# Designs tried in a protein design chat: VHH binders against Leucine-rich colipase-like protein 1 (LRCOL1). Part 4

Target 1, 137 residues: Leucine-rich colipase-like protein 1 (LRCOL1), of Homo sapiens (Human) (a6ncl2)
Amino acid sequence: GYGPQKKLNLSHKGIGEPCRRHEECQSNCCTINSLAPHTLCTPKTIFLQCLPWRKPNGYRCSHDSECQSSCCVRNNSPQELCTPQSVFLQCVPWRKPNGDFCSSHQECHSQCCIQLREYSPFRCIPRTGILAQCLPL

## First folded at step 1 (VHH)

Design d08 (framework vhh_7pa5_2)
Fold by ESMFold2-Fast, scan of step 1:
Structure d08 (fold): chain B 137 residues (1-137), chain A 123 residues (1-123)
Amino acid sequence: as target 1 above (137 residues)
Amino acid sequence: QVQLVESGGGMVQPGGSLRLSCAASGFTFSHYAMSWVRRAPGKGPEWVSTISYSGGSTSYADSVKGRFTISRDNAKNTLYLQMNSLKPEDTALYYCARETWDSSGYYLPLDYWGQGTQVTVSS
């Protein structure tokens, strides 16, 4: 939901408690367990979909490794989706342009994510002139 | 409140067909990707199929590819699963589920689930 939490989430939920997201649970797993009509906190096991799995085509993704196709690309959509490998789609993740917020060099098309001033946000910066080595001022 | 209500399940013989429906309410249906997930007796849930918010992209589990077709009618807020050439292994409780917008993890990225509809394939 979009509503703010009035109560701090100070405790993880135990196994068997109703949940909507994995992080609510101590097990970090929120899924259908048995024939219950809704999702419950459940242990991670080989028989539950809380084990790491690779996403099929059409699922939203952030990295190629998340996808069964090993291809997470943006095509006619603002979101990256798991997509079949093809000669017309090079299966490289869409990289952020210069100026966008970033948390690692790999996220940027320039391969450079730095903060230009102390306590300013990290941004994708072009590797030109004085910044060719991707070092902050 | 968000609600997903499945229907169309039943008992069929191997090789038969069924069409499942999922009526969605309480949210803007056309903004979300939707999935079908099933649970066989004594087993964990298995992802079956996903359709994008526009219906332009679909994806299927290998076990159902070529036999099942997922579709949606955004004007009617309804999701469908056409199941052909049914096998005893398709016997399960089938759930309609909404994909979360925040999904970027390794696990099943589903927000809301319906109550399920039973499909039994027996000789």
Scores: ipSAE 0.000, ipTM 0.132, lowest interface PAE 14.4, mean pLDDT 72

Design d09 (framework vhh_7pa5_2)
Fold by ESMFold2-Fast, scan of step 1:
Structure d09 (fold): chain B 137 residues (1-137), chain A 124 residues (1-124)
Amino acid sequence: as target 1 above (137 residues)
Amino acid sequence: QVQLVESGGGMVQPGGSLRLSCAASGFTFSSYSMSWVRRAPGKGPEWVSTITGSGGSTSYADSVKGRFTISRDNAKNTLYLQMNSLKPEDTALYYCAKEFYDILTGYPDAFDYWGQGTQVTVSS
């Protein structure tokens, strides 16, 4: 018999320390800093990707899934903003973004729904690099 | 300091029901997908079910679809697994697991098992 996988508690890094996972940081937030091409532990704010909450219309966004409307578009601003779908047709037809649970390739915007790890659920995965053919690792 | 404490297991006859709970602490519970994973005697671990941080999406292993329901209460930092129509093959130690998310690749990396597990035995 196999033992269950056990992980060390990694919630020890302070603000500004290099990280790869949110749980490594005491803030539970690991994100990209525009001053460096590295992910660093950062404080949680309404403008960071670390929010479990979905942003209402008017908030800065980098992906459709961050918004309550599922629509993140540029509108007279140098930044993308969460926008009602009725204002723009860019978010229609909508398919599940990368990271969402899926049961078929057709559900995903990427047209790729695979299981990357033995105990992981099927998720929508981008077709880039080694995953261009949509095959499990 | 991540802690996951499972409870609610026990002995039940085939066709019975049990509700498992997992009390989480030491992290922002609502920010992470949570899973139930089980290990039957003499077998490797088997993924059972996952729920997203918001609770808006769930997925299930084919062996439990239609019988088990995963849910969460983010206000109480608690994960649940409602198990109905239990079968002898559901006998296993059940673990609550948190998913690692690799920020550089944007993919789930692995499950974390910080719980001790709760035993479910289905027999008559």
Scores: ipSAE 0.000, ipTM 0.136, lowest interface PAE 18.2, mean pLDDT 71

Design d10 (framework vhh_7pa5_2)
Fold by ESMFold2-Fast, scan of step 1:
Structure d10 (fold): chain B 137 residues (1-137), chain A 122 residues (1-122)
Amino acid sequence: as target 1 above (137 residues)
Amino acid sequence: QVQLVESGGGMVQPGGSLRLSCAASGFAFSDYAMSWVRRAPGKGPEWVSTISPSGGSTSYADSVKGRFTISRDNAKNTLYLQMNSLKPEDTALYYCATSLDYGEYPWVFDYWGQGTQVTVSS
């Protein structure tokens, strides 16, 4: 039917919907944040318990997911380091800017693709800031 | 370099008033919609209010309608939030943010300030 394709075979529940696992939520965060005695999909912010710390540029790494930049590369060094994406094009192909239509988080420069209303299209949303639903540290 | 600096927070009694300010620099302030967002202890972030680039349109969360007024001074690159009839549930860290308007609800935000604390207690 009409709508963006899912990259993974997972539900993309919106903020405030009941959940059991982080992967069910568009924010990738399922935690208790209200007076209700159950877990809800919650914005992924710096102050939430499901936000893992990520390494800034210059730190030693073993996988892309460890880095804030999502880029862990060997750069004329005996070890792999977290590196800005703009320095190594091979870490990411061209990605859509904020506001563009998307079908997965990976399509966006922000790495955040969410649906703000039930029948609205999915769009690339900034990861920087407090209310960004896909915000890493 | 984009910078947003909030000020004007403090401690007040229920029924009191405060005026928050957000000083913006490093971007064309008058070209961006601006929002106030708050975070209360133990809760997720809550959108409070948004104002259009020209200041001609405003929107408010139901919890603050009739009590809060958002405004801007494009000549001074400053955003304001006038808070009247404050309640204990308004206790939160308040942030200003640039907004992307994708319809009725301005849930898309780009740049954020560091926040200013508002505490309402009797």
Scores: ipSAE 0.000, ipTM 0.100, lowest interface PAE 19.2, mean pLDDT 69

Design d11 (framework vhh_7pa5_2)
Fold by ESMFold2-Fast, scan of step 1:
Structure d11 (fold): chain B 137 residues (1-137), chain A 125 residues (1-125)
Amino acid sequence: as target 1 above (137 residues)
Amino acid sequence: QVQLVESGGGMVQPGGSLRLSCAASGFTFSNYDMSWVRRAPGKGPEWVSTISTSGSSTSYADSVKGRFTISRDNAKNTLYLQMNSLKPEDTALYYCARDHPIYEWSGTLDEYDYWGQGTQVTVSS
């Protein structure tokens, strides 16, 4: 799914300030530190403690972006949970077929959205084996 | 015989509005994505906007986004371009163009199947 690309004003809190969400911190990391019993803005580390962690299936969530599956739904349950994509077609993003116009690679089933000439629209193009235009770089 | 006939062009002052029309005949209009492409004096062609077969999806060039609106009437085989807040930079010959049909698409999307004769839009102070 598509999450909001623009955010409401972030606090941009510095390291050591109290926080409730990762987004409040300049480091994008809000966790319990050994120096305090509450969550504080913490520097990102190479260790797993504050690398971008996303919730596995079955965890409570508020937004699709919180889940490893990018799917947060209330499937006839009292709370929203991270859910596998494709289960009953929930949160399977509909992707545009080849030939449709597009604004990003993620919109296309082929994951390839290019403009072949300057006066042509961007369109979903097949990822062909020989003349692939969308090479992973 | 496939025909695309544009109309609605003319001279207008900056900030004015014009509505272009394109009458299509000789093919099943509802099976094709349709586009507007313009060519300014001394410049190459510039894609302006595209609309899907059903009219449910539209796409615009950044230079016209928020000012132009593309629409279609499949019952009348007609394509429209509503142009608002016109600027001198919008001065060009505007063409109605038919994209390749989805069911016959082969992966080459660098040219349109058919073009109209064009209608002149001149925005001058």
Scores: ipSAE 0.007, ipTM 0.320, lowest interface PAE 9.6, mean pLDDT 72

Design e01 (framework vhh_7zox_3)
Fold by ESMFold2-Fast, scan of step 1:
Structure e01 (fold): chain B 137 residues (1-137), chain A 120 residues (1-120)
Amino acid sequence: as target 1 above (137 residues)
Amino acid sequence: DVQLVESGGGLVQPGGSLRLSCVASGFTFSSYAMGWVRQAPGKGLEWVSDITSGGSTGYADSVKGRFAISRDNAKNTLYLQMNRLKPEDTAVYYCAKDYLEGWSYPFDYAGQGTQVTVSS
């Protein structure tokens, strides 16, 4: 019929729209991003509060997911530590280094294969700065 | 460390203008290519414009003829003059430092961004 329909759209608000909960935003990030005392939908970036904090290299860990590197191993240490992913470590098989040409995210050590400009080739890109989320330009 | 601080965003009517500024510190500003990238609601990052250390500029087709990038090396400041704004220009605008020349590789660093909203 004609009736009102129930639409579950918890991630419908775009960047800059007023919000009260993270799930209202397409970015899943609702925070103060201006001098105004309003919470707005905000992009996730390493410079914004909404990125989930994960342990840097050198921190004690119990599971790979706790670490920014996704690698929690005992490597010349009496305890398991968050350790950089690199060739020959347990946490990752050999992958293409940053800068190499690629055709898929999983092909890259960074797990990020994008092109930054429309005519640029796809390359393995480090997940840092504005590219922390591996989003193409 | 590298720090980029954007400002100048706001709410404007279609056809209006805004000038964005980005104050840089922690590196030799004059030696690096700088740029602007934006993220519209629910979209990925879009390259907007860049300027090399020598002053050569590039623009996305969507903003050519309307936006002008410039830099003031004495003030360590990057600018984006945005004219004849359209609703499609609504986005968070990020100042970015280039890691390598020519935008063929990722930006090394970006600031927190400044919101630009173009509404009727």
Scores: ipSAE 0.000, ipTM 0.100, lowest interface PAE 20.1, mean pLDDT 70

Design e02 (framework vhh_7zox_3)
Fold by ESMFold2-Fast, scan of step 1:
Structure e02 (fold): chain B 137 residues (1-137), chain A 121 residues (1-121)
Amino acid sequence: as target 1 above (137 residues)
Amino acid sequence: DVQLVESGGGLVQPGGSLRLSCVASGFTFSDYAMGWVRQAPGKGLEWVSDIYSGGSTGYADSVKGRFAISRDNAKNTLYLQMNRLKPEDTAVYYCARGFEYDSSLYWPDYAGQGTQVTVSS
């Protein structure tokens, strides 16, 4: 067994397994495919099934959304570069807490901005239970 | 000096319930995603559940509808409520820390010593 404070290395989900985030999948791609209406781990070679092509780490960028990491920062460089988020959370800008008004998922710390009822405002909502995939009720 | 201390494991009969707790220290708990991973005898590690700093949760298909993850940031504590336990849930359960949107290779980045859960008559 493992001792306390040891690093763990997990086996990630294979193609066809249910997922809610790209990072859960060995393919780094979690999306709806023709086999089911549910999000499944899918091959990244069918890139249209994932988010539009994004810049790999090391590429010049102007905005976080351009990067596969969702992180565009100036780190010991005159240019802003796409940077891994695992490097001391260098790309964690202040985001709106749960309950705040929002216009996009990236504005929210939860990465979820939805309208829960007809005519209610869009708000930052925690991804819990039935809202884990950030879909309106 | 990151520390994660699990408690709440034990022996329980099939259909029973247990609540696991994990007390964290040495870092700003509210800034990190937290989760539970388990290892059954003779098996590899299995991701069980996670909860992001923003509150979004995920569950392995094997535990959906039976387990509930939650956190109390004021107490630096992570919880796992386990209901309708099955013999297949027998494992050592580890509390784990990770970075939000961390890659599969690096998640989780720290783990506690684990707590034994045994489901048997």
Scores: ipSAE 0.000, ipTM 0.083, lowest interface PAE 20.9, mean pLDDT 71

Design e03 (framework vhh_7zox_3)
Fold by ESMFold2-Fast, scan of step 1:
Structure e03 (fold): chain B 137 residues (1-137), chain A 122 residues (1-122)
Amino acid sequence: as target 1 above (137 residues)
Amino acid sequence: DVQLVESGGGLVQPGGSLRLSCVASGFTVSSNYMGWVRQAPGKGLEWVSDISSGGSTGYADSVKGRFAISRDNAKNTLYLQMNRLKPEDTAVYYCATDLPYYESGFLHFDYAGQGTQVTVSS
């Protein structure tokens, strides 16, 4: 129940003013920049402190959380890139992750559902390395 | 400390050219993944071009054939040559690296500026 009262009493310092807490600044960002050795209210951009920088679309990635889109996928590309979320396949929650049992390629986020051994179950497999073409070993 | 300073923007007529520069400090341009992203007025960030540590380049479909990314190892500088500029290219242009901001403890992106403004207007 204290949120509205706290917000009404916050200082709204402008860019370049000295600060000690993010909430003092109109930008909600109080940090150092290369212009000064002390903490100042600074613009909130992806290349400045205050927010974990997330990679824009087109950047190489290893995990969905690295991307502004929360989508790190390998489509018809040799590397995983931050990609816009698509209701048609890309980072759709209804697709199965790697390792899950599957019955068809379309069920898998990777678009690859194979059995690695003659009598093993079908599983969603990443299209990487020796399995890039989605063929059994 | 990692710093990236963009320059070379300005006002240009449609069909004109500009070359953007990004001077890097605290790391080696030639050994890192780098790229250019832009932000048009009222829009989100859009990836424009990149170059890998191995020299492979990529371009957004909107700029293919018009823009060229390159680097100068002696000057530790990344460039974006922009030709046949269109009004749709109007944006603030930023250079970026594959360094995760969150892993730096908020010290690796002590940024001196806001990027470089490119305005294409007739």
Scores: ipSAE 0.000, ipTM 0.092, lowest interface PAE 17.8, mean pLDDT 68

Design e04 (framework vhh_7zox_3)
Fold by ESMFold2-Fast, scan of step 1:
Structure e04 (fold): chain B 137 residues (1-137), chain A 122 residues (1-122)
Amino acid sequence: as target 1 above (137 residues)
Amino acid sequence: DVQLVESGGGLVQPGGSLRLSCVASGFTFSNYDMGWVRQAPGKGLEWVSDITRGGSTGYADSVKGRFAISRDNAKNTLYLQMNRLKPEDTAVYYCAAEYGWDTLSPYYFDVAGQGTQVTVSS
């Protein structure tokens, strides 16, 4: 073998079951709650969970795009928190180089703003290799 | 300099198996989500599988139950074990990395290597 690897359950899970990806849950929502420090399948209608509304500073996060600040920082711990941009220089979008969050191609120096897969955030991507034509995957 | 180097492709009969490898260099491999995408002749890019930095995996419906993605952070290597291969799996397979914002995201990140050819044919 390859060492121990947890078997992924790709069937839709019910509310309260441990999860790692939104698609594992019948609710299509996999997020943290007050029951445990892990992510659990949760209803989309719960306030501040899986809504297009972005999380304020201090909330647990998995991606920068979840935060109002666009800054989700891991503090040498399994958990990440939404953090004010001014605390970390890498979270301040001085210009939109490759790697920055974006809403349109023109916001990026590369003129390419795509998501690499369905649930990934849109980012400024270099027009090199497989992505030379800025095509979504 | 960020590099992703794929290997392990080849010609295989239907029902056979192959194991693809992708060696990463120039970044902290363990901090990035990794994946495999493929391109069949005359078709667009198709997402095949991914594995998060935390070890959570996902698979396209077309390969679910046949392919297994894994990573070895000590070796900076991503793997794709492909079982019960079908002619429809014939494609160039590319290793890809997703940008992260952990501490110091590389300014110039190439998300894919040159690819490795997989051909499933009698």
Scores: ipSAE 0.000, ipTM 0.092, lowest interface PAE 19.4, mean pLDDT 69

Design e05 (framework vhh_7zox_3)
Fold by ESMFold2-Fast, scan of step 1:
Structure e05 (fold): chain B 137 residues (1-137), chain A 124 residues (1-124)
Amino acid sequence: as target 1 above (137 residues)
Amino acid sequence: DVQLVESGGGLVQPGGSLRLSCVASGFTFSTYYMGWVRQAPGKGLEWVSDINSGGSTGYADSVKGRFAISRDNAKNTLYLQMNRLKPEDTAVYYCAKEVTYDFWSGYTSEMDVAGQGTQVTVSS
């Protein structure tokens, strides 16, 4: 189909395509919206502003860095989409379960890595339960 | 309240077989990716196998051709048939529901991999 923008030789690029000027994009917005050092055609905000924006879940993508989740995968879809990170989608490493040795809270699935006794090793422990000792910090 | 209860582990000789079971409750089992992960003594977690809602399977290279994952949605049960077991398969095996990280909410499903697991020991 033939529209006014095409007839007037205006914008032609869709969201996610490389751009140099706002006018190249159907959205009239060309900003940095990924970790890569280049500009892509980007949707405007709900206030119609052209601001740097990483794609939320559900948006079509070509590289992990385009997505807020840093995860661009094809899962039961004809296109690669920005998706939440999942251990089964290869976008997040498997986190340590309760009982494993740890050196930081972020290594643990529970986000809790503590030393239960003064001379014991640090271990991942659950945040729930009567004996839970990991505080929100 | 999500619960996963593993069973079927034991001591077997190299070349032997075991069948692990995982009974799930507290969520709509049929709609989730389910899987098995294991932890050998002194090592980190290793992904072993997964199965989607439609029955498509994936396997780690170390177990491909020897292990078979399956599910029974009517019984909310996940299985792992382990054949031609090797000493390197010695580990605690954990049943896992797909763990997702919602970027907007920051939510991580706690306890999806909780439980004691089931110990598999392959030794003469």
Scores: ipSAE 0.000, ipTM 0.113, lowest interface PAE 17.1, mean pLDDT 70

Design e06 (framework vhh_7zox_3)
Fold by ESMFold2-Fast, scan of step 1:
Structure e06 (fold): chain B 137 residues (1-137), chain A 120 residues (1-120)
Amino acid sequence: as target 1 above (137 residues)
Amino acid sequence: DVQLVESGGGLVQPGGSLRLSCVASGFIFSDYAMGWVRQAPGKGLEWVSDISTGGYTGYADSVKGRFAISRDNAKNTLYLQMNRLKPEDTAVYYCARDSLPEYTGFIDYAGQGTQVTVSS
């Protein structure tokens, strides 16, 4: 029969949860994801478009298409990572910001990867004040 | 401020079990994929296990079938149940937060670590 349209609001699933329809997701976006062989609730772009999710810079990758930059390269890192693309369309090395875990100075934007205490993790540390020479305290 | 505090490490004999815990604070725990990474003496960081916001889990081949990762979002706590421990499991174990709901291996925060020693 004819009457008011019944609209089901199924917007209950968070980002990363498996989905089959856009309306199941709080983001209203259910699409294929390079991290999984099935559709997942995905954030919309800044233009509110529902597009397949791709990895930001710094993420581990296996193929260029997984990265937002289309750059999946190994540069001073044991793993392939999504790296930024320059204004000349070249893949540039990505380096970790201060606070991130590291295994070498080259991984850090600061060029400083130190362990401040015994059994503490190595972290990217800013070269400021007493740590300007990148030596443990 | 983001904090991850590990506990439950210690000395255990080969074949024994330990349960590691990681209490998270300063962020909405349920919005992030979490994992465990370890560092053995003289070696680099090794990924051990991960769990997504949806509860999907992954394990390194070296621990698959012996370790079980789980999370309790109501308690903001991540767990690692370690069974049938081997001397090669000796390492400092770090609780790690991934920058996404799915575990991608990009760690934006981690704890101070807890020492696990497997020795007769």
Scores: ipSAE 0.000, ipTM 0.091, lowest interface PAE 17.6, mean pLDDT 74

Design e07 (framework vhh_7zox_3)
Fold by ESMFold2-Fast, scan of step 1:
Structure e07 (fold): chain B 137 residues (1-137), chain A 123 residues (1-123)
Amino acid sequence: as target 1 above (137 residues)
Amino acid sequence: DVQLVESGGGLVQPGGSLRLSCVASGFTFDTYAMGWVRQAPGKGLEWVSDIYSGGRTGYADSVKGRFAISRDNAKNTLYLQMNRLKPEDTAVYYCAAEGYLSDWTPVSYYDYAGQGTQVTVSS
């Protein structure tokens, strides 16, 4: 096979067993898979990636990537917590307000960038009333 | 500032017992998962035991049935009761509070760690 030969004396640990290195695990994946501060043998994703378990909202964090929400903020709290993304939190990237010119839905705070009339520019439009589905009238 | 102060280490004969204590300050102790890790002479760090804020415990296979982890949230104190000690348990024992790195690495997932306490099992 591709890459270095596995040693016969390496541990072939099952899922959930403590580990220090990927090669100790039958899955070839040693990362956090629970709230415990230990690396455990973990199943790979369907795309064969070895990814760490991510913390739900309300758990302590040091970096955005630790959280399922990708948002780790000190919101009116003495500690940083995994927090849901919203327009009021610092983790949401600045997006164009309603009325601004746009080229894609993702640029807009509303997530809606449409052209209301022929030859009019594309603009960020609020998802309200008849425009709730972000379709031109 | 955050501090973790371990105590209770010392010299014991094989088959003996020791109780380690760790007094925490500078953070909200009762909301953290806490644990013990050790480093034997000439070896890397080994996870020994942990306890979640909700009381769930975990143990390394090498210490299961011999060690018991507990916490007293009112006193901000973590304990490790070590029974039937073996020469292989000889190590510096560190108290640690939960933490995770942005990148997965096997080297220390703890937000805070103490100075350590020496445990020597010899006869």
Scores: ipSAE 0.000, ipTM 0.089, lowest interface PAE 17.3, mean pLDDT 71

Design e08 (framework vhh_7zox_3)
Fold by ESMFold2-Fast, scan of step 1:
Structure e08 (fold): chain B 137 residues (1-137), chain A 123 residues (1-123)
Amino acid sequence: as target 1 above (137 residues)
Amino acid sequence: DVQLVESGGGLVQPGGSLRLSCVASGFTFSSYEMGWVRQAPGKGLEWVSDITSGGTTGYADSVKGRFAISRDNAKNTLYLQMNRLKPEDTAVYYCARVPDYGSFYELYGMDVAGQGTQVTVSS
């Protein structure tokens, strides 16, 4: 059984129900979606909002620490965006930009060097959207 | 801002069909290779299909002959027609922009604006 003491599970809410903590949801994910001002129980999806993640390039940010690149700057947008370090020389140190050939994650500003398809060369790839975890497609 | 909004998922019986749509905004859609990737429960990302700006298509072996990718550049919309669906096709499907590597304008590529779209194939 459960041993000598009763175990409590707080994961009682289904997808779409209002929540305040991840533990309330059966999905273990309580986050704001783009369609509602409320935090709702959300499926664990590629957005990684309930995983220890940092925002990929192109996402809106308020502080450098929110970004995988550690660089949150306004480019030609009114919003600050997570940006590869070399693009605007606003964040250092310099590393290979997206699209360059690479041999290791450390060489790339994105910290992502993958072979996107079989027989493709290894390149520095932005950690954006579906590639946020730096996994080949 | 670059946005991709997926729709058209749902529950369907084995052997059934679904058509996914992806509406793009914030970039010149006609200039980019576009694609679909999926994530099945407990598995990693799997590339499904892509289509170049010129209309050349590619497909994963698991979906060849069953799925058809297409695009409507006038509507900034990408489609995936899924036929003869199998339980193994159950996944969240994501629309993706394929970067033109080395381009200054590709620094913000492959963003997903929505949650993806859930496809469940169950008897």
Scores: ipSAE 0.000, ipTM 0.091, lowest interface PAE 20.3, mean pLDDT 70

Design e09 (framework vhh_7zox_3)
Fold by ESMFold2-Fast, scan of step 1:
Structure e09 (fold): chain B 137 residues (1-137), chain A 121 residues (1-121)
Amino acid sequence: as target 1 above (137 residues)
Amino acid sequence: DVQLVESGGGLVQPGGSLRLSCVASGFPFSDYAMGWVRQAPGKGLEWVSDISYGGSTGYADSVKGRFAISRDNAKNTLYLQMNRLKPEDTAVYYCATQYDLGSYFTEDHYAGQGTQVTVSS
């Protein structure tokens, strides 16, 4: 048994119970599962993923992070709404095109920033091959 | 692990048509926006078109009225119908995806190898 004021096993809470850490839950998943702004023990997906619920497009929002699209904008409406993203719209950060100097993969649209030769500068390059690999050539 | 495989490019005469395809895997395709970007010889990337998971479309002014983007969620496939092609449309065309699966995943993945479109006589 477990003694008073002592929790020796944190994997004990059922689905829907309030939690602060994944290991508190029998599901090993503690996240937001609805519009309520608090974390609950949540079932994992059929692919065993622990994913937070986010608002679909058309829902009222206050921050980009609330939306499945990561885009919360006021577009011809008195309220901010979760809105689909596209390049050249608000919420999509500009990324460097192929050929530009870079210091990390994340800076490039291709997500590929490599040095083609020793002592050459790092540049954004397109991913190559059938598996879209970030390789020199 | 996101994979995007483009196809359908080729050599076509001015005024001709081509249909590009992009087969996606590694993410829930139907829940995320998809798009096409291109790179002409000696130039940077240019956004061409996008489509939201709900079907809303956007087009660059240079292709508006000539190109049509569509998606088939049952096949995890994105399409670009290109009509009335011009020499200026000559480029490698890349498929792109924008998604976020939670706080530990990044959005705006651009991972395809591309498909070459050449418009010349």
Scores: ipSAE 0.000, ipTM 0.085, lowest interface PAE 16.1, mean pLDDT 72

